# Ledger of designs, part 73: miniprotein binders against q53ft3

Target 1, 195 residues: q53ft3
Amino acid sequence: MFGCLVAGRLVQTAAQQVAEDKFVFDLPDYESINHVVVFMLGTIPFPEGMGGSVYFSYPDSNGMPVWQLLGFVTNGKPSAIFKISGLKSGEGSQHPFGAMNIVRTPSVAQIGISVELLDSMAQQTPVGNAAVSSVDSFTQFTQKMLDNFYNFASSFAVSQAQMTPSPSEMFIPANVVLKWYENFQRRLAQNPLFW
Below, E stands for the ipSAE of ESMFold2; O stands for the ipSAE of OpenDDE; V2 stands for 0.75 times the mean of E and O plus 0.25 times the DockQ between their complexes.

## First folded at step 9 (miniprotein)

Design ka4 (at its last fold request DockQ between E and O 0.66; V2 from the best seeds 0.67)
Fold by ESMFold2, look of step 9:
Structure ka4 (fold): chain B 195 residues (1-195), chain A 83 residues (1-83)
Amino acid sequence: as target 1 above (195 residues)
Amino acid sequence: SVEELAYEIRRALEYIQRIYERAKKRLEQGDVEKALRALQLAYKWAKIVLERAQELGLTELIEEAQELIQQIEELMEKIRESQ
């Protein structure tokens, strides 16, 4: 029903069921993980009117679990990318997983999915900057990339009279696309969320 | 592939079966409200599983899903009669 993916690791598709409505994926060596993807496999959706609240848990200095709400997955938004690199020292939040139901091993964090009514999920507040990607975020990212490209390319525009006899047209040198691509790649490598 | 889809359906049935078994245990402990909520979740998911198995013509999984749905319905009816 659920999948969990970390870059450079094998995808996990066999969640541990810890309660009737609660599922968990282990994240060994979590200190090296910056982002996690949680998604629906697609064959078996949530029942109508329900969805999943997604939590991140890590052991505190005493080895006790600290749970934080990352965000949600639903039939309408079946995949999400969550940034967890900034959460490994955060305060715990209210959560439905109960301390006695989950065994915690040092250096292993967990992703928890709690199946809930959509109306109940609307009353929950995720930690401020955990959610990174959705279909709306992807559209926004793509639009920002297109705007950036257009503005960059247009800054090199010259009148046709400056190049060849066709004075009503403007031309863009072919290497402008390459310059944009190289610049965009560099900026994205420095800050993947610069948009 | 059809085999991968069948595997996902079987895993879902296993999760739902465990929901049913936990609900039975909750009833033995007197947790009627939580048991009923668990059975309602199991019922809704089991019907989805049945539909997917029927779409793929997976006869064995169809029969298993139907049996599980019947067990869930019977337990919910017993709860209704005792309340």
Scores: ipSAE 0.706, ipTM 0.898, lowest interface PAE 1.0, mean pLDDT 77
Fold by OpenDDE base, look of step 9:
Structure ka4 (fold): chain B 195 residues (1-195), chain A 83 residues (1-83)
Amino acid sequence: as target 1 above (195 residues)
Amino acid sequence: SVEELAYEIRRALEYIQRIYERAKKRLEQGDVEKALRALQLAYKWAKIVLERAQELGLTELIEEAQELIQQIEELMEKIRESQ
């Protein structure tokens, strides 16, 4: 039902069920993690009127878990990106996971999903700056991604005189890539969420 | 693939089964309210799982989902009768 993704790591699709309505993903070496993506797998949705409150837990100096509300996933918003790097030294808040004996290792953080009524979720306030939902952050990320792709593609550009015949390969003119890039940038500028 | 979907559906059933078992334990502890909430969640999810299994024609999973739904309903009814 749930997935968890950290860049450079394998996707996790098997959450540990720690309570009737609570699921947990372990994040080893959490100090190296900047962002985490939580998403619905799409096979089994939330029941009508329900969603998931997403929490982050890290061990404090005593090894006790500190939980913070990151945000939400729902059937209407089946994925979310969270920045957790700035939260690792934050103060804990009241959380639904506190009564649970979750076995933790000192180097492992956790993502918790609490299945709750949408109405109850609306009353909760996520920690600031956790959700990468700012249009600006998204635009910056997208721009960096586009630049990276363009730079990568351009690094393979050769002139006609430099081409070695390769009948088994298809070639795309560099101008096509550039045109695509320019068009994409225009669309992004008009509406960062055009897709 | 259908196989991958079947795997996810099976996993969901396992989660629901665990909710059901936890609800039983809650009842044994005298926490009827939490048990009932758990069973309601299990019931709603089991219905969704059943629908997905039916859409994919997964006979075994359909049967398992139906059985689990029946068990949940029976336990909820027992709770209602005891109140």
Scores: ipSAE 0.699, ipTM 0.907, lowest interface PAE 0.6, mean pLDDT 86
ESMFold2 (binder alone), look of step 9: mean pLDDT 89; pTM 0.881
ESMFold2, fold request of step 12: ipSAE 0.705, 0.671, 0.690; ipTM 0.898, 0.882, 0.891
ESMFold2 (binder alone), fold request of step 12: mean pLDDT 89, 89, 89; pTM 0.878, 0.882, 0.880
OpenDDE base, fold request of step 12: ipSAE 0.655, 0.637, 0.648; ipTM 0.893, 0.889, 0.892

Design ka5 (at its last look DockQ between E and O 0.79; V2 from the best seeds 0.73)
Fold by OpenDDE base, look of step 9:
Structure ka5 (fold): chain B 195 residues (1-195), chain A 83 residues (1-83)
Amino acid sequence: as target 1 above (195 residues)
Amino acid sequence: SVEELAYEIRMALEYVQRIYERAKKRLEQGDVEKALRALQLAYKWAKIVLERAQELGLTELIEEAQELIQQIEELMEKIRESQ
């Protein structure tokens, strides 16, 4: 039902169920993590009128978990990106995970999903700056992704004179990739959420 | 793939099963309110799991989901009768 993604790491699709309505992903070496993506897998949605409150926890100096509300995922918003790097020194807030004895190692943070009524979620206030929801941030991310792809693809560009015969492979002209890139940038500039 | 979807549906069913089992434990502890809320969640999710299993024609999962739904309904009814 739920997925958790950290850049450069394998996607997690098997959350640990710690209560009837609470699920947890472990994040080893959390100090190196800047952003986390939480998303619905798309197979099993939330029941009607329900969603997920997404929490982040890290161990304090005493090894006790500090939980903070990052934001929400719902059937209408099945994915969200959260910046957690700035939260590692923050104060804890009221959280639904406090009564749970979750075994933790000192270097492991957690993402918690609490399944709740949408009406109840609306009354909650996430910590500031955790949600990367600004159009600007999204645009920057997308642009970086596009640049990365273009740079990667262009690094393999060769002239016809440099090509070795490989009849089993299909080749795409570099101009096609460039045209795609330009078109995508244009669409992104017009509407960052065109997809 | 169908196999991947089937796996996800099975995992969801296992989650629902665990919710049901936890609800039973809550009842044993005398926390009827929490047990009922858990069962309601389990019921709603089990119905979704059943629908997805039916859409993909997953016979075994359909049967398991139907059985679990029946168990949840029976337990909910017992709770209502005891009130």
Scores: ipSAE 0.713, ipTM 0.913, lowest interface PAE 0.6, mean pLDDT 86
Fold by ESMFold2, look of step 9:
Structure ka5 (fold): chain B 195 residues (1-195), chain A 83 residues (1-83)
Amino acid sequence: as target 1 above (195 residues)
Amino acid sequence: SVEELAYEIRMALEYVQRIYERAKKRLEQGDVEKALRALQLAYKWAKIVLERAQELGLTELIEEAQELIQQIEELMEKIRESQ
């Protein structure tokens, strides 16, 4: 139902259901993440009159975790890009010896999606300006993802003469991937919203 | 592909099944309001799952979604009668 994408990382599509109406994605090494995309996979929408409130939680909160509202995804706006780098606040100053003496919890944050009535969501206010322009930010993340996919696939390219036989594996000619990449880039340049 | 769509529909059906099971547990704990809210959500999503399975002709998923919908309806009716 939901997906979560960070530039340079594998798309997450298997949210952990933590309550009847709440789903989470873990973000390991969240301190290196500036933006996250939350989206509907497209097969199963929200029920009529409902949508998703998107939250972010830090692992170092004192006492109970604090969930900060980033924004929304709905059937009418099924994807959104959120800036989370401005939400990674800490306490006090650190001295040169502080990092050597600190025992720290693993650096994993969470993105949460709470399924709610649209009327209830309209009464909520996201923290700061976490939401980013969908067209500009979508294009930026999409271009990074396309570059990453092409570079990753290309790093395994071999000529047919260099190929090690493996009858249990499937192979795709590199030229197919290149052609797809070129066509997609052309379509994106002509209409960033063609999807 | 149809196989990829079928896996997404199966995943959603599993989420709905877990909502139903959580609602039963909430009833055992006396939390009728949350249980009914959960069942209403499960019902709406199960109907969507059924529609998608029917569009793709996924007979086993259709049957499973129909069974789950019936279970949800029966439990919601039981709650209404006991209130």
Scores: ipSAE 0.703, ipTM 0.898, lowest interface PAE 0.9, mean pLDDT 76
ESMFold2 (binder alone), look of step 9: mean pLDDT 89; pTM 0.885

Design ka6 (at its last look DockQ between E and O 0.34; V2 from the best seeds 0.00; counts 0 for: pae E 1.8 > 1.5)
Fold by ESMFold2, look of step 9:
Structure ka6 (fold): chain B 195 residues (1-195), chain A 83 residues (1-83)
Amino acid sequence: as target 1 above (195 residues)
Amino acid sequence: SVEELAEEIRMALEYIQRIYEWAKKRLEQGDVERALRALQLAYKWAKIALERAQELGLTELIEEAQELIQQIEELMEKIRESQ
């Protein structure tokens, strides 16, 4: 159902269930992490009228968890990138993980996902500066990057007849770039997170 | 591809199975209310997984989803009868 990705690490897909509707991922060595991606796996959405509130928890100086609301994932926004670098010494926020007051290992934080009704989620306010983008925004950004690259490369297109001989330079036929672009678009449409 | 979609459904069924087992453990410990709420969530997701498997004609996964749904329904019914 859920995935959690940190740059330079393998994706985590095996969340630990800690309550009937709450799931967590451990983040070892969290102090070196600046961003985390939380997303829904595949084609199985939240049940109708529900979504996920996403929290970040780190141990304080006594090892007690400090939970902060990062934002949300929903069927309309099935992934999001959250910035956590500024939250590692912040204060807790209102959260539904209250029974989780067990002392934590100093270098291990958690990402918590609480499956809730959308109406309940609409009344919550994430901590400022946490949310960076959603997968919808990520997909749109990626598509715009692809279009920009293709348009840029195409603006330098020349035929063989127009080329000045330059044996030390390497050239790539324009149709190779187009084929790559078309293949990438096809794969992105099938799975926005394939890469 | 269809193979990728099948794997995604398979992973979802594994998640749902774990929720079911979590609920069973809570029942053994006497926590009936949390167990029932977990089963209700598992039920909703299992029905969605079944629909997706049916749309793709994935007969093995259809059967797995149907068996899981039946297990969830039976356990929820046992809970309601014992109240």
Scores: ipSAE 0.535, ipTM 0.824, lowest interface PAE 1.8, mean pLDDT 78
Fold by OpenDDE base, look of step 9:
Structure ka6 (fold): chain B 195 residues (1-195), chain A 83 residues (1-83)
Amino acid sequence: as target 1 above (195 residues)
Amino acid sequence: SVEELAEEIRMALEYIQRIYEWAKKRLEQGDVERALRALQLAYKWAKIALERAQELGLTELIEEAQELIQQIEELMEKIRESQ
């Protein structure tokens, strides 16, 4: 029900569950990543009174994960863009993922989503540098990223007849991706800061 | 389209199924509290999926959602009976 998107990479929809209410996407080669989009898959919202706290984790010099709160996704803001490039040297803080032994490779960062009560989320403060600074820059970046994603994803589109059964993989119909893209563009046009 | 929405609901149900399976594994490991919390979340989402499927008249997905809800409820009840 969650998606994670990096420009020029395949959309990730299969998050690994690491706790009762926590899900993680792996981001290989995280040093090359500037921005990440986290979104809800359109049809199923959070349960009433709940949302998602979005965290970023990168390995420190000792290989231990450093987690930082990026922001939130909610039913009212089902998509969010986060700048992670400036966070790679940040200090770790108390985080809900800290007690979890997540097997990590040194070159892989993670996006974590913690499903929480909205009231609890309101008490949390995201890192300040995760937000895009200007509306114009944000709009340009978002459009570029969306276009890049769509172009990239469409290049891998196959017909059902061409699909090889892979039970370990989840498939998203191209039309679903397109619809999401169109909806996102519409929302972006209405309010560039709708998240 | 209804077809696109149906696919999204299907994907959600698969996701919820994974949460259910995760909870079962935690239960087998003796972590009853985490299992129960996971099941509660799965249950809430499954109910939403069921409602959405019903709104769209998607018979097969309604049945799948109902079955999954039943499985979750049964496991939660089993946990409650064991405490």
Scores: ipSAE 0.610, ipTM 0.869, lowest interface PAE 0.8, mean pLDDT 81
ESMFold2 (binder alone), look of step 9: mean pLDDT 90; pTM 0.895

Design ka7 (at its last look DockQ between E and O 0.52; V2 from the best seeds 0.67)
Fold by OpenDDE base, look of step 9:
Structure ka7 (fold): chain B 195 residues (1-195), chain A 83 residues (1-83)
Amino acid sequence: as target 1 above (195 residues)
Amino acid sequence: SVEYLAYEIRRALEYVQRIYERAKKRLEQGDVEKALRALQLAYKWAKIVLERAQELGLTELIEEAQELIQQIEELMEKIRESQ
């Protein structure tokens, strides 16, 4: 249902369910993370009238989690990008994860998704610096993600001579991927918010 | 792929199953309100899981989802009768 993506890292699609309505992704080495993308996988949507409040937690000096509301994902807005780098020194607010016994290691932060009524979400105020508001930051993040994807995909490229028969698999020519990449970059340059 | 979608649907069903189990534990603890909220969430999600399984013709998952929905409904009814 939920995905979590950090540039330069593998996508996470298996959230840990820590309560009836709460899911968590672990983010190792969180100090190196600037942005995180939270998104719906598209298979199972939120029930009607519900969405997800997205929280970030990092360990304080005592190892206790400090939770902050980043923003929201919904069926109508199934993905969001959050800047977390500036939050690592912030103060925690009241959060729905407080009573949960989540095992944490000092170097691991967490993204939490709380499934809530849309009406209740509307009453919540995210931390001010979490939303990617600067076009430059957004563009840089997107470019890094694109580069990461392209590098990943290209690492599997083989010549026709190197291909082994695999009738159960579909193949996409590398030039198609490249064309897509170039088109995407062009569109991104024209309008960073084209999607 | 259908296989990937089936995997995601199965995982979702497992989430719903866990919600149901947690709701039962909440009832044992005397927290009826939280249990009901959990069951309502489980019910709504289970219905979605069932629909997706039906769309893909995943017979086993359809059966499991239907069974879980029935269990949720039965438990919700028991709670209503006890109030």
Scores: ipSAE 0.747, ipTM 0.925, lowest interface PAE 0.6, mean pLDDT 84
Fold by ESMFold2, look of step 9:
Structure ka7 (fold): chain B 195 residues (1-195), chain A 83 residues (1-83)
Amino acid sequence: as target 1 above (195 residues)
Amino acid sequence: SVEYLAYEIRRALEYVQRIYERAKKRLEQGDVEKALRALQLAYKWAKIVLERAQELGLTELIEEAQELIQQIEELMEKIRESQ
């Protein structure tokens, strides 16, 4: 039903069910993680009128879990990107999972999904700037950055007729940069989060 | 593709089965209100699981989902009659 993706790691699709309405993914070595994608796999949606509140948990100095509300996933917004790099020293004020999800191992955090009524979720406030903007705006921003990089890098292109003799200098043919740019752009159009 | 969808439907059915089993344990502990809430969630999800299994013609999953739905309905009705 749920997936959890961290860049450079295999996607997790087998959430641990820790209560009737609560599901968890473990994040080992969480200190190296900056962003997490939480999403619905698409085959089995939430029941109508329900959605998922998404939490992040890390062990405090006493080994007790500290849960922070990151945001939500719903049938209408079935995926979300959450920034967690700034949360690893913060304090949570919510304990929706109680003691049943105690993180006892150093460097292991958890992503929790609590299935709730949409009306109940509307009254919850996520921590700070955990949620990243919509995928559409992220793709648009990334596209503009790639265009800027291509324009900048292509200003250094030289033809072989313009090269100076120097055995220690290296050159990059402009068509290599263009091919890289075109491939990267295509991958972003197919998967905005492939990075 | 159908094989992966069947895998995901079976996993969801297993989650719903566990909700049903937890609800039974809550009844044994006297926690009727939480048990009924769990059964209502299990019922709604089991219906979705059944619909997806039917769309793909997954006969074994259809039968399993139908049996689970019946068990959930029977237990919810028993709870209502005893209140």
Scores: ipSAE 0.748, ipTM 0.914, lowest interface PAE 0.9, mean pLDDT 77
ESMFold2 (binder alone), look of step 9: mean pLDDT 90; pTM 0.891
ESMFold2, look of step 11: ipSAE 0.713; ipTM 0.904
ESMFold2 (binder alone), look of step 11: mean pLDDT 89; pTM 0.888
OpenDDE base, look of step 11: ipSAE 0.740; ipTM 0.922

Design ka8 (at its last look DockQ between E and O 0.62; V2 from the best seeds 0.71)
Fold by ESMFold2, look of step 9:
Structure ka8 (fold): chain B 195 residues (1-195), chain A 83 residues (1-83)
Amino acid sequence: as target 1 above (195 residues)
Amino acid sequence: SVERLAEEIRMALEYIQRIYERAKKRLEQGDVERALRALQLAYKWAKIALERAQELGLTELIEEAQELIQQIEELMEKIRESQ
């Protein structure tokens, strides 16, 4: 029903169901994440009159979850990009994910989707800096994300002659990144839902 | 691919089944209002899943969705009769 995409990571499509109307994706190493895309897979939409409120949660210094409302996804707006980089120490908000029994580690945040009536969602106010934009098509979102990833990864490219040995650092050849980028673009153009 | 679409429907039916089971637990605890809300959500999603399975001709998933819908309807009727 739902997908969750972070730039440079594989898409997640198997949400944890933590309540009848609540679904969660884990985000390991969340401090390195600046944006997240939440979207409907397309086969099973929300029932008429319903939509999804999207929350971000991170563990505080005591390991307790702090939840913040990011925004919404609906059948009419089935995908959204949320900026989370400024929220990792922010004030929590009222949320429906209260006393859930979730095993957490210190470096794992979560994206929560609460299925609610559209009228109820209209009364909620997202944190002010979370939503980045609404895009008209899934393909446009994905192209922008691919371009961003490729430009970012390419900005760290060095030739073998320029490398400084670092035993604790892992490297990948730049042509592997380019090949992945070209293959992903081709597959996405053929089937935007191939994931 | 059809297989990916089938897996999405199958996953949705698994979520819906869990909603049904949680609604039964809520009834055991006397929380009729939340149980009914959960069953109404499960019912609406199960009908959507059935429609998608029918569009794709996925006979196994059609049967699974129909069985789940029947279970949900029976439990909602049980609640209605006790009111």
Scores: ipSAE 0.745, ipTM 0.913, lowest interface PAE 0.8, mean pLDDT 79
Fold by OpenDDE base, look of step 9:
Structure ka8 (fold): chain B 195 residues (1-195), chain A 83 residues (1-83)
Amino acid sequence: as target 1 above (195 residues)
Amino acid sequence: SVERLAEEIRMALEYIQRIYERAKKRLEQGDVERALRALQLAYKWAKIALERAQELGLTELIEEAQELIQQIEELMEKIRESQ
């Protein structure tokens, strides 16, 4: 139902269920993380009238989790980008995860999703600057992700002379990937929220 | 792919099953209100999972979802009868 993405890392699609209505993703080496994307997988939406409050937790100096509300995901807004780098020294807020004994390691932060009524979510106030609201920040993040993908894909590029026969595999010409990249950049420049 | 969608439905049903089991434990602890809320969530999600499984023609997942829905309904009915 839920996915969590950190740039340069594998997508997480298996959240740990810590309560009836609460799900958690672990983020190892959280100090190196600037942004996190939380998204719905699309197959199983929230029930009507419900959504997800997204929280971030990091261990304090005593090893106790500090939880902060980042924002929300809903059926109408199935994905959100959050900047977490500036939150690592912030103060904790009231959170629904406080009564849960979640096993944590000192270097691991967590993204928590609390399934709640939309009306209740509307009464909550996320921490400031967590949501990537600026067009510039969003564009930078998207560009970074695109560059990461392009670099990754291009690292596998080989000439025809270097190819080994693999009849079970499909191949995409590098030019197709480049054209896609250029087209995407053009669209992004025109409207950063085109998707 | 259908396989990916099927896996996502399966995972959802596993979550729903866990919600159901947790709700039962809540009832044993005397927290009827929280148990009922959990069951309502489980029920709604299970119905969605069933619909998705039906749309994809996934027989095994349909059966699993139907069984889970029945279990949830039965427990909810027991709670209502006890009030």
Scores: ipSAE 0.731, ipTM 0.918, lowest interface PAE 0.6, mean pLDDT 85
ESMFold2 (binder alone), look of step 9: mean pLDDT 90; pTM 0.892

Design ka9 (at its last look DockQ between E and O 0.66; V2 from the best seeds 0.00; counts 0 for: pae O 2.3 > 1.5)
Fold by OpenDDE base, look of step 9:
Structure ka9 (fold): chain B 195 residues (1-195), chain A 83 residues (1-83)
Amino acid sequence: as target 1 above (195 residues)
Amino acid sequence: SVEELAEEIRMALEYIQRIYERAKKRLEQGDVERALRSLQLAYKWAKIALERAQELGLTELIEEAQELIQQIEELMEKIRESQ
């Protein structure tokens, strides 16, 4: 139902269910993480009238988890980008995860999703500056993701002469990928929130 | 792919099963209100999972979803009868 993406890391699609309405992703080496993307996988949406409150947790000096509300994901807003780098020194707020004895490794932070009624979510206030609200920051993040993808795809590029016949595989010409990339960049420049 | 979608539905059904089992434990502990809320959530998600499985023609997952829905409904009914 949920996915979690950190730049430069593999996407996580298997959240740990820690309660009936609560799911957790582990983020190892969290000190190196600036941004996290939380998104719906699209197969199983929230029930009508429900959404997800997204929380971040890091261990304090005593090893106890400090939870902060980052923002929300909903069927209408199935993905969100959060900046967590500036939150590592913040104070914890009241959170739905506090009563849970979640086994944590001291070096591992967590993203928690609490499934809640939309009306209840509307009464909650996320921590300041967690949501990437600036167009510039969002554009930069998206551009980095695009560049990462393009670089990754390009690293597998081979000339036709270098190709090994593989009848079971489909191939996409590199120029098609480039064209897609250019078109996407153009759309992003016109409207960073086009998707 | 259909296989990837099927896996997502399967995972959802596993979550729903866990919610159901936990609700039973809560009932045993006398926490009827929380158990009922959990079951309502499980029920709604199970219905969605069933619909998705049906759209994809995934017979095994359809059966599993239907079974879970039935179990949840039965337990919810027992709660209502006890009130």
Scores: ipSAE 0.112, ipTM 0.597, lowest interface PAE 2.3, mean pLDDT 81
Fold by ESMFold2, look of step 9:
Structure ka9 (fold): chain B 195 residues (1-195), chain A 83 residues (1-83)
Amino acid sequence: as target 1 above (195 residues)
Amino acid sequence: SVEELAEEIRMALEYIQRIYERAKKRLEQGDVERALRSLQLAYKWAKIALERAQELGLTELIEEAQELIQQIEELMEKIRESQ
């Protein structure tokens, strides 16, 4: 139903269902992430009159989740790119070593999708730092980035029979994601419109 | 590919099944309004999943969606008869 993509990482398509109408993707090492693409996979749309509110959650200095509304995905707008770098503004202390003695949770954030009535979504205001891009442009970007990653990673795949007794599964070496991410970052820095 | 489309339908049916199970638990707790709302969401999505499986000719998934829809309809009807 939903997908979540960060440049240089494997696409996530298996959201964790945390409630009847709420779905979550984990983002480990979220401080290194600047943008996230959230999209409908395309086969199963929202029911008529409904859509998805998209949230970003990160732990505060006490480890408590801070939720921020990024925007929406709907049947008419099935994908969006959100800038999250400005949303993870850190905590500070007046003492350089104060953070060293503070108990913190792991650096894992979440993207949450809440399935809601369109009328309810119309009354919500996203945070001003989130970017909303053209669906056409970033649908193409997302599809091209997914194709690029799949083709690159597939060249390194080994069968499950080489690693397990289930020969119908394929495996990818662990360093492929890093190689793809580094190449994609370099290309994007050279030409932000190369996609 | 057709395999990827079938996998999305299968995953959606798994999510819908979990909605159905949670609704049953809400009924056990006496939370009828939330249970019915959850079942309505599950029903709408299951109908969509059935429609997609039919468009793709995926016979096994059609049968699975139909069985899930029947379970949801029966539970919603049971709720209406009790009220």
Scores: ipSAE 0.715, ipTM 0.896, lowest interface PAE 1.0, mean pLDDT 75
ESMFold2 (binder alone), look of step 9: mean pLDDT 89; pTM 0.885

